VHH binders against Serine carboxypeptidase-like 19 (SCPL19). Designs and how they scored, part 26

Target 1, 268 residues: Serine carboxypeptidase-like 19 (SCPL19), of Arabidopsis thaliana (Mouse-ear cress) (q8vzu3)
Amino acid sequence: SLLVKSLPGFEGPLPFELETGYVSIGESGDVELFYYFVKSERNPENDPLMIWLTGGPGCSSICGLLFANGPLAFKGDEYNGTVPPLELTSFSWTKVANILYLEAPAGSGYSYAKTRRAFESSDTKQMHQIDQFLRSWFVKHPEFISNPFYVGGDSYSGKIVPGAVQQISLGNEKGLTPLINIQGYVLGNPVTDKNIETNYRVPFAHGMGLISDELFESLERSCGGKFFNVDPSNARCSNNLQAYDHCMSEIYSEHILLRNCKVDYVLA
Key: E = the ipSAE of ESMFold2; O = the ipSAE of OpenDDE; V2 = 0.75 times the mean of E and O plus 0.25 times the DockQ between their complexes.

## First folded at step 15 (VHH; framework vhh_8h63_2)

Design b3 (from b0 with R106Q; at its last look DockQ between E and O 0.01; V2 from the best seeds 0.00; counts 0 for: pae E 18.5 > 2, placed apart)
Fold by ESMFold2, look of step 15:
Structure b3 (fold): chain B 268 residues (1-268), chain A 124 residues (1-124)
Amino acid sequence: as target 1 above (268 residues)
Amino acid sequence: ELQLVESGGGLVQAGGSLTVSCAASGRTFDDYAMGWSRQAPGKERELVAGITWEGSTYYADSVKGRFTISRDNAKNTLYLQMNSLKPEDTAMYYCAAHIKYGLGWQTAEYYDYWGQGTQVTVSG
């Protein structure tokens, strides 16, 4: 795991603790699920803990953090060719709850799988993976095991959310450990703009140290801040995006081949 | 990947005892729930026993009190001790593994890895 001290687009250091990391799940650790974690501002030891699930097109776990219930929001709600700055929001659920934002299934955001079979998914498989993720995460964060626990998500996560609650409850009854203090689920309807979210992923990767300053600068210059659905005739932007994709795939391939390599996140 | 190889099957007289073993390789199996299933000719596969990485056990009603499942995590070996064997216990016995933290370890449909089986024949 990594404590993140700054984010692209936010002025100065973060006034809250943001933990990111991966949890390995599956047969040989062949799925790596990425998460963001923000502690409650009030009383993290006793306040509820929630896992927030994002499903459907146009959103990932960053959407929960930035558009739904986390401590930050973009200044503005519409993409205008550039990503607006980030600011603190007064409507964060993390004022009174601890929130895990999970990127699932593999292929969402920074979550990935090491084999073709591991990338294949179904609703049932995803529900099992969420339960597997949580029990492994609680092993690494035992201070939260007794907190009242909820599964939350947007409307696209509708059946996954109740299904995960059912999976967790059944696991407790059958003796899987750590036991999870599951209380129920919460559904919300976040406001989202896919263009802002998708374009933020490149500067986020840069801020985490996954790509070089030079590659990031070249992407900004050649693509004009637009990193999705780019004009095919813009050869420089297309070539730079291919270099970006290659760099990201080298990180995944190196982890798979070596298993003992760690991804380092460099703070600004 | 995880590989499972059964051994110890054979011909046994009714009322006798037999132990079958399953050796796991390619990965440490202390992350898996393990189980034994059997299939008689013309019948569907039946999960007869299961054991979690923490030692919780399951037995089908047809074998409860006669069969004992155990595991040796240091040797990556699963065992099934079968006592008071009956002709109806005649079947191919399969070793199986279920992923860590999964709920379906009492249900054959949720086991991910299977061995090739070892034949147990009980003469009556």
Scores: ipSAE 0.000, ipTM 0.112, lowest interface PAE 18.5, mean pLDDT 73
Fold by OpenDDE, look of step 15:
Formats: C-alpha cells, structure tokens, sequence
Structure b3 (fold): chain B 268 residues (1-268), chain A 124 residues (1-124)
C-alpha cells in the first residue's frame, strides 16, 4: 500500500488521507485488485466504511473518486490536452465516511490478472471476488473491521452490489474471517431491470422535449409501447426508432445536459 | 468464453435491404456491448455500428440513417438492419463484443470477441 500525499493537477498536499494499493485474490493469487482508500475526514475509527463499486462494468473506480462522491473533482468541464486541474469537492461523502474505491473486476483501472483464465469474469465471479478482496483487505486494515460497513455503487453496479452484499453475508454465516460488519448498501442510478429502464428512454426523451409529440405517438402506436428488443419485421416501429435515434444522435445518452463527446462514461 | 456467429449475408441489389444477425453463446449476452464492423477487400476494418448493454447506439457517418443496430437479449442475438444498400457497403461484416464501458468503446480495437463474419455483396 501507498499513502498518496499529492496528485497531478492538485496544488499542494492533499488535505485528506488517501491510500492506494493492491490486494491479491483467488486461490492462486492470479488477480490483483487495485483500490483507492479515502479515510473519513471526520472520525475514521467510528464513521462508516463503504466500498464503492463503479459500474460499466469494468470502469475504473477513479470515476467514483472524481465524478461521484469523492473529495476531488476536475476544475471545469473542458479538456485542453494538459493535465486537468483538480479541486476539492464540498459534497464529498468522505466528510463523514471512509470510502474504499475498488477497481473490479480485473481489467478495470489498474487491476489486472496474471493469466488469461483469471482475466475472465462474470457478475457472479465479481461478487465472490469482492468478498475475497474485502476479507483480505480487512486483515491488513484491522482497525476498520468494526466500522459499520456498506456496499455502494452506481450504474451497472446495480447488478453487482446486492449480490456482493449477499455474498458477504453468506461468508459471515459460513464463518469466514474476519467477520464483516455489513449494514446495507447504497445505489446511485443503478441498473436493475434493464428492459424497463431501456424502454423508458423513449418516453423520457419525449418528456424532455428531445422528440416531438408526433414521433412519440407514432412510436407508441407502431411499437406498442415496447421500444427494446423489437421485432425487425415490424418495419413501421423500426423506422420510427430510426427517427428516434436520429433525434438523439447529437445527445449524450448518459446525460442529456452534458457535452456529447461520443465517449461512453459511467453515470455519476 | 463468448462465441459469436454471424449470418444473413448475401447478394443484394443496390437500394435493397438486408438484415444480418449475430448469435452469441457461451455467456450471458446482456452483459456485453456489441458492435458490427466491416472489412472490404483492400481496406481496413471499420466499426459500422455499436450498441451498449443498455441500448445506446453508435453509427458510422457512412451508414447513419440507413443502418440500424439492435439486440435481443432473450435470444442472445445482435442484428444489423441495412437499408438503402450501396455497392460501397460490400464487405465482410463481423460481429464483436466487449464487457466494459470506457474510453475507446467506439473503436474496433476495443472489442475482445469477434465472429468469423458474414459476406454482404451489393451489386450496382
């Protein structure tokens, strides 16, 4: 592990405690998971501990640190080709909680696997790996074992977080050590039912004035209110969806108020 | 391991339509972002269209308004509806997949899995 005292783009020393490191997981130690650990700025020994799982899947947890609930953010919204400047956030959850930003699975951020086989991942595997990571991490950080523990995440992590919590709980029941003081979980803009969520994009677009009433009505009639997994033989629906896509072509689908850079980001 | 198998290619007249499909197997399809790339003889492989696990789409400028990428997660199948086909669309069409979002997902190099391709030929 490494204590990080300064960062590129941030003027002066960091005013909070940041630790980074690797944890080896798997029976053969073939997976190395990287993490960012920010201690609570209030009372680390008593404040809750949260592991934050960025969605994607496979996005770096640095997104959580810099774009979601962490103590740092980029100054401004434009990139000019140089190291972007950083500033402190006023809304950081680290003001009242210890947050462990995990880069998982292997291939996310600086996390890696030593073999091709170990690189293969699934949602279920990730849940197990998170539990393994935590058990190992707590052994090295025993001072945090008693802290109320939460699992947090956003976006695709909606599919991972509940399962991870269950896996942790099951591990506890099985007598795995150290016992994790799991209290619950938190989700931001989570993926839950992807079909329902995806389907709502059309009425959302209409509600936001991104498509016309006429197009929306045509979509509703031709597609029967189902805008995902449509039958390609339904030419009218397909054509209307093409028109929808055309209307949305200049819109950043992840956030309609942000600049469309034609790059896929995790929802913050 | 994810396996991808393309189908539906063939000979079509200019102005015609064709739908190519990609059947995924070996893993759950809905966890992957998918894409169609094509390669014409003597040309580099280019990304034609992409679709994320949540249904966001991308199209190359050359096919915008003519092609539609879609996915059926229940059938583990990716589709590319091609309308108003042109001789310039003649190419081997490949299905591709990856499981991660991030920088570069709109590039062919970002994909981890590829099919063997299906040939689309458009006669003038």
Amino acid sequence: as target 1 above (268 residues)
Amino acid sequence: ELQLVESGGGLVQAGGSLTVSCAASGRTFDDYAMGWSRQAPGKERELVAGITWEGSTYYADSVKGRFTISRDNAKNTLYLQMNSLKPEDTAMYYCAAHIKYGLGWQTAEYYDYWGQGTQVTVSG
Scores: ipSAE 0.006, ipTM 0.254, lowest interface PAE 10.2, mean pLDDT 88
ESMFold2 (binder alone), look of step 15: mean pLDDT 80; pTM 0.810

Design b4 (from b0 with L103I; at its last look DockQ between E and O 0.10; V2 from the best seeds 0.00; counts 0 for: pae E 20.5 > 2, placed apart)
Fold by ESMFold2, look of step 15:
Structure b4 (fold): chain B 268 residues (1-268), chain A 124 residues (1-124)
Amino acid sequence: as target 1 above (268 residues)
Amino acid sequence: ELQLVESGGGLVQAGGSLTVSCAASGRTFDDYAMGWSRQAPGKERELVAGITWEGSTYYADSVKGRFTISRDNAKNTLYLQMNSLKPEDTAMYYCAAHIKYGIGWRTAEYYDYWGQGTQVTVSG
């Protein structure tokens, strides 16, 4: 896991703890699920703990952190040619709750599977994976075992959310450990600007050390800070985005956390 | 494995409309992100549109607002509705599939399955 000290677009060190990392799930460890964790600003030891599920490949768990209920928001609510700076929001749920933002299923955000078969998914498989993720996560974070626990998510995740609660409850009844202090679920539907979210994924990967300074600078220079709906005639931007995609696929193949990518490309 | 067959190409006048289709066989169509790429003579292959199993879409700037990608999972068929066609849209159009939840579904290089293509010709 990594305790993140700064983020692209936010001026200075973060005034809150942001933990990121992977949890391996499955008996063979064939799926790696990425998460963000933010402690409550009020009383993390006693405040509720929630796992937030955004769902779908079009909106990674960073959506919860940056566009929904987390401590940061982009200044502005729509892409207008540049990615706005990040600022603290006065309406964050993390003022009174600990929130774990899960990237699931595999293939969402930075979560991945080690085989093509492990990428195959169903609603039932996802519910079991969420339960497995949580029990493994609590082993590594035993200080939160006793906190009141909730499962939350948006309307896409609404089918998965109650199923995950039921899976956790059944697991507790069967004696699976650690026992999770499940209290229920919460549904919400925050507004999301897909263009801003898609555009932030590249700077975030750079800030996390997943891509090199050289690749990031080439992307910024050739794409003008816009990494979505790129003009096909801009060959340099398209080629650099392809290099970025290759880099991300190499990270999956190497199964390493935070590896800097090597770029070997030819500019047109 | 998944097999893809395009149809519906042809000759159309500039400003006209055309729908191309892609029939899938072998595996369940809804296991894949799907896309349309095109290649004109002497040019690199360009990913024109993509659609995830969830329904999220991507369009190249050159076709945004004129082309619509859609999928009918019950019929295992992918569609590209092309409106306001221009001579620059003349190309061989290829159907492609990317594995479910894989990264790079917005990049042609990461697509795993390809059809043989259908020709679209737009005359002035």
Scores: ipSAE 0.000, ipTM 0.108, lowest interface PAE 20.5, mean pLDDT 74
Fold by OpenDDE, look of step 15:
Structure b4 (fold): chain B 268 residues (1-268), chain A 124 residues (1-124)
Amino acid sequence: as target 1 above (268 residues)
Amino acid sequence: ELQLVESGGGLVQAGGSLTVSCAASGRTFDDYAMGWSRQAPGKERELVAGITWEGSTYYADSVKGRFTISRDNAKNTLYLQMNSLKPEDTAMYYCAAHIKYGIGWRTAEYYDYWGQGTQVTVSG
């Protein structure tokens, strides 16, 4: 592990404690998972500990650090070819919590595997790897074993976080050590059920005033409340969905209040 | 142990084309990410192209648009197609391999296995 005192783009020393390192997981140690650990700025000994999992899968949790709930952010929105400047955030969760930003699975960020086989991953495998990572990490950080522990994540992590929590809990029940003080989990804009989520886009648009009452009613009647994978032979529903698409054509689907950009490198 | 043997080097006129090959043996080729580095007299060794086991590619700015790296796993062979060659491309070309997946494969020092090299000379 390494204590990071400064970062490119940030002037002066970091005003918070940042540790980075690798944890070897797997029976053969053929997977090395990289992490960023930011200690709570309030009371590290008593404040909750959260592991943060960025979705994708395969996206670096540095995105959590820099774009979500961490203490740092880029000063500008556009890359100009030079090292982007960093600034402190006012809304950082690290003000009240210890956050472990894990890059998982292998291939995410600086995490890597030593074999092709080890590089291959699945959601289920990732859940197990997260548990292995945590237990190994806690052995090296025993001072945090007693902290209330949470699993957090966003986007595709909606598929991973609940399972990871379950895996941790099961591990505890089986007597794996150290016992993890798991309290719950937090999800931001998570992927859960794609059908439900996709279907809700229409009523959401209506609720936000992006489509008219008339169109919404027509959609409900013609599509029978199912707005995805519709039968092409249902011409009325198809036409109404086209009208919906037309209304939404210039709306940024990731966030209706933000600018609609053609290229977005940040997963939401 | 993985062994790498380069071939295909030679003398070529500026503007010409050349393909160098790297034959891998000893282990399954598809388990490795591969790269081509070159070293000119008096210069440091530099990575010119890389390819992962997934087929993702990297090129140095100096060779972008001119060189193409490819691999044939069935033949255990790595290729570098070099077009529009320049005198500045004159160097010993080395085949390299590594078994680490994830990061760092765009850096020459990341590779663990090297061939003996094949000489490419471009006359002006």
Scores: ipSAE 0.000, ipTM 0.257, lowest interface PAE 13.8, mean pLDDT 90
ESMFold2 (binder alone), look of step 15: mean pLDDT 80; pTM 0.809

Design b5 (from b0 with I99V; at its last look DockQ between E and O 0.02; V2 from the best seeds 0.00; counts 0 for: pae E 3.0 > 2, placed apart)
Fold by ESMFold2, look of step 15:
Structure b5 (fold): chain B 268 residues (1-268), chain A 124 residues (1-124)
Amino acid sequence: as target 1 above (268 residues)
Amino acid sequence: ELQLVESGGGLVQAGGSLTVSCAASGRTFDDYAMGWSRQAPGKERELVAGITWEGSTYYADSVKGRFTISRDNAKNTLYLQMNSLKPEDTAMYYCAAHVKYGLGWRTAEYYDYWGQGTQVTVSG
């Protein structure tokens, strides 16, 4: 692994810790998965650890980090396929969480396979590979084994995220080591600036029939249509968001074996 | 291991043509993307042409329209036909193999195996 001190397009040394590297997986080490790791800026020893899964066409290795919840963004609102100027975001989840950004499957970003057979991919294969990746990564990072662990990803990774949680849980049950302290998962649509798409999570859940009309209408009324970065002194909005979070956490729990998983990242 | 041996270099007058070849041994040739790179004294190495195992090709702008890469998987041989040669084409030409499925085959940094090179010198 490599501790990165600077990036093309960002002036000066990085004001946060960035680790990159490869983890070899597969029965003969025939897949090399590339990752970025950003430690929490608050308390990396105790803050949660999340693996963020993003699958999508046309991203270079650095684009996965930039289109989620990381500390960097492109300057301006256009991307033309070169390495444009970078700046710090106004908000980053890595201020309070440790985040692994995995490039999977082989062929995503810098991740590759050593044989044609290993290069072939399926959703089921990806889910197993994520579990293998994590076990090997934790061997090299034992200081993070006890941290509360989450799997997250964008809408393109919809079934991959819950499936990976299931594979991790099954691996623990079968005695694979190190045991992973899996708490749950988060599904979201990634944003490029200020996490502006998060505000539509509540209307989306309502549109899918996951929450009642009564709860949705109460949320709209009390929160004024803004469900991220809400004023904590607004007790009605806060209470309704807590009810929403409870309802959504029960739905997500149906997809994993762990009871009472809290999904902290459903609401911003 | 994969071994690559270039041949066919030499002295050629400007405007002339030359073919360089690369013989591969030790591994399955048809599983790899292959390429030709060149380096003149004091210059950085430049990937001038590449070809995938399916036959898709890449050419650097400096050689496009003049150079043709091809492969014969039955003979485990890579070729570079160079036409309309210029003095600027003078360099050591290296055969290279790209064995990392999923990484770009159009950049020299991702090529894993390299030959010893064959010298091409263009007078004029």
Scores: ipSAE 0.241, ipTM 0.566, lowest interface PAE 3.0, mean pLDDT 74
Fold by OpenDDE, look of step 15:
Structure b5 (fold): chain B 268 residues (1-268), chain A 124 residues (1-124)
Amino acid sequence: as target 1 above (268 residues)
Amino acid sequence: ELQLVESGGGLVQAGGSLTVSCAASGRTFDDYAMGWSRQAPGKERELVAGITWEGSTYYADSVKGRFTISRDNAKNTLYLQMNSLKPEDTAMYYCAAHVKYGLGWRTAEYYDYWGQGTQVTVSG
């Protein structure tokens, strides 16, 4: 592990404690998972510990650190060809929590596998790997074993986080050590059921006033509440969906309150 | 609590085959690395074969090519198929579970749960 005292783009020393390192997982040790650990700025000994899992899957957890709930953010929104400047965030969860930003699975960020076989992963495997990572990590960080522990994530992590929590809990029940003080989980904009979520875009748009009551009612009647993979023979539904698309054509689909730009800065 | 119970041991002639089983109870063992160790009279307990939760296997040089370790997670059972048995294979065979991540699994000393063993005797 390494204590990071400064970062490119940040003026002066970091005012918070940042540790980075690798943890070897699996009985064969063929996977090395990289992490960023930011200690709580309030009371590390008593404040909750959260592992943060960035979605994608396979996105670097640096996105969590810089774009989600971490203590750092880029100054400005545009790249000008030089090292992007960094600034402290006022809303950082690290003000009240220890956060472990994990790059998982192998191939995410600086995490890697030593063999092709070890590189192969699945959601289920990732859940196991997260549990292994944590238990190994805790062995080297015993001072945090007793901290209330949470699993957090966003985007595709909605598929991983609940399973990871379950795996941790089951591991505890099975007598795996060290015992993890798991308390719950937190999800931001999670992927759960993609079809249901996609379907909800229409009622969401209506709820947000992006489409009229008349159009929404017409959509509900003609489409029967199913707005994806619509039968092409249902001309009425298709036409109404086209009208919906027209209404949404200039709306930034990732976030309706943000500018609709060609470059998406909110991808996780 | 995880309990391990071995079975299938017995007397077999040299060159013969035998399968021993380990039934896990109390908890599922699907997240554990599992192993078979044996101890002959006057000798140290040695890991004969191991299998990770991912299904990766390890064999001691003395049994490589002759023994096969496998697991059935649905049955919560570990197996050791022993072929071409030799008198030197005579030992008490123990089933073991590895419950600590980050430690080696190719040595018997790192396993945490053990059964009572099943005796395998190979006559010359």
Scores: ipSAE 0.026, ipTM 0.547, lowest interface PAE 2.9, mean pLDDT 91
ESMFold2 (binder alone), look of step 15: mean pLDDT 79; pTM 0.800

## First folded at step 16 (VHH; framework vhh_8h63_2)

Design c1 (from b1 with A108P; at its last look DockQ between E and O 0.02; V2 from the best seeds 0.00; counts 0 for: pae O 14.6 > 2, placed apart)
Fold by OpenDDE, look of step 16:
Structure c1 (fold): chain B 268 residues (1-268), chain A 124 residues (1-124)
Amino acid sequence: as target 1 above (268 residues)
Amino acid sequence: ELQLVESGGGLVQAGGSLTVSCAASGRTFDDYAMGWSRQAPGKERELVAGITWEGSTYYADSVKGRFTISRDNAKNTLYLQMNSLKPEDTAMYYCAAHIKYGLPWRTPEYYDYWGQGTQVTVSG
């Protein structure tokens, strides 16, 4: 592990404690997971510990640190070819919590696997790897074992976080060491069930006044309440969905208050 | 809590095969990573094979290609199939278990539970 005292783009020493390092997981040591650990700026000994899992999947957890709830953010919106300047955030969760930003699975950020087989992952495997990571991490950070522990994440991590919590709990029940003081989890704009979410776009649009009552009723009747992966042979439903798409064509589907531009508004 | 009992040891001729077993009791078998260690007279105990909860395996270089470790969670039993046995394989074979992450599980010292061992003697 390394204590990071300064960062490019940040003037002077960092006013918070940042640790980075690798944890080897798997008994063969074929997977090395990288992490950023920011200690609480209030009371590290008593404040909660949270592992933050960024989505993607495969996005670096640095996105969590810099774009979500961390103590740092970039100044400005565009990269101009030079080292981007950094500034402190006022809303950082590190003000009251210890946050462990994990780059997982292998291939995310600086995390890597030593074999092709080890590189292969799944959501389920990732959940197990997170548990392994934490068990190993806590061994090297025993002072945090007793802290109330939470699993946090956003975006695609909605698929991972609950399962990770379950895996941690199961591990505890099995007597794996060290025992993790898991208290719960937090999700931001999470992916949960893609089918349910996708299907709800139509009633959501109607609820927001983006489509007419008439179109909505027609959609409900013709599509039978299923508005995704529809049978192309259902011409009426298909046509109505096209009308829906037309209505939504100028609206950013991920944020209906934004214009549908070719530029992705999501930074992480 | 976890009890381990080895069996299946005996005298075999060089080039022969033998399977030793380890019966686990007291706790759910799948809670543990398992291993086989051996100790020859006048030598230190060495891990010859390991298997994780998920079935990943490890073998010492001296037994690679000859020994196979496996587990049957339904039977709470660990196995070591030994083929092409050599006189150098003569040792007391021990079953071991641990439930820890982040440790060098390839090292016998990190196992928490041990059986009493079963003697394997290879003549030749």
Scores: ipSAE 0.000, ipTM 0.212, lowest interface PAE 14.6, mean pLDDT 90
Fold by ESMFold2, look of step 16:
Structure c1 (fold): chain B 268 residues (1-268), chain A 124 residues (1-124)
Amino acid sequence: as target 1 above (268 residues)
Amino acid sequence: ELQLVESGGGLVQAGGSLTVSCAASGRTFDDYAMGWSRQAPGKERELVAGITWEGSTYYADSVKGRFTISRDNAKNTLYLQMNSLKPEDTAMYYCAAHIKYGLPWRTPEYYDYWGQGTQVTVSG
């Protein structure tokens, strides 16, 4: 692995810790998965750890770093046919979380396979490979084993993200080591069962500091700990969920991690 | 592991033709993209032709229309047919294999295995 001190397009040394490297997976080590790892700027030892999956053709995991929730963005008006200029964002998720940006499957970004058979991809294979990647990565980063762990990704990762959580959970149940402290997942533009994801997203949003303690406690109290299939006659729960949905849509669309929703907004 | 051995180089008059060959051993040949690079004294190495395991080809502008790359997977052999040779084609010609599926095969820095080269000299 490499601790990166500078990037093309960014002036001067990076003011955050960026690690890159490869993890070999498969029984013969025939797939090399590349990653970017950004430690939380707040408290990496105690803050959540998340793996972020940016899927789909033409978009490597650096797209998560640049276009989703990482500490860098392109300057909007400096495209001139050369390396695009970069700047820090004020509102990256890495202000309060450790984020591992994985390039998977082989063929995404810098990730590759050493044989044609290993290069062939399927959703199921990707899900297993993400679990294999994480177990190996945690062996090399044991200081993060106890951190609350989440799996996240964009719309192209919609099936892969829940599947990876299932593989991690199965691996833990079977006694694979190191045990991964999996707490949940989030999808940027989810296309799966919205009610199930909403129930996971509320505790996730609170754990990431995206919603206030007051909003979370109001949701727990009014909704009875369940944030899906709520009785529509429960007006307080319904209103709190509507406020949550509105807040999250503003945060997601603006890529703002540090703002949270206050109880005053929820009650309106 | 994979071994690549070039042959067929030599001295050829300008305007002439020459075929260089590359024998591969140690692994299945048809799993790779393969290529020919050349390097003349004092010049940078240039990837002049490439061919994927599916048979798609690439040619540098400097040789397009004059050189033909082909592969015979049954014989584990890569060929470069060079026609209408010019003095500027004088170089060591290297066979190379690209085994990193998912990385660009039209750039020489991602090629993992290289032969020792065969000299092609064009007089005239």
Scores: ipSAE 0.250, ipTM 0.626, lowest interface PAE 3.4, mean pLDDT 76
ESMFold2 (binder alone), look of step 16: mean pLDDT 79; pTM 0.796

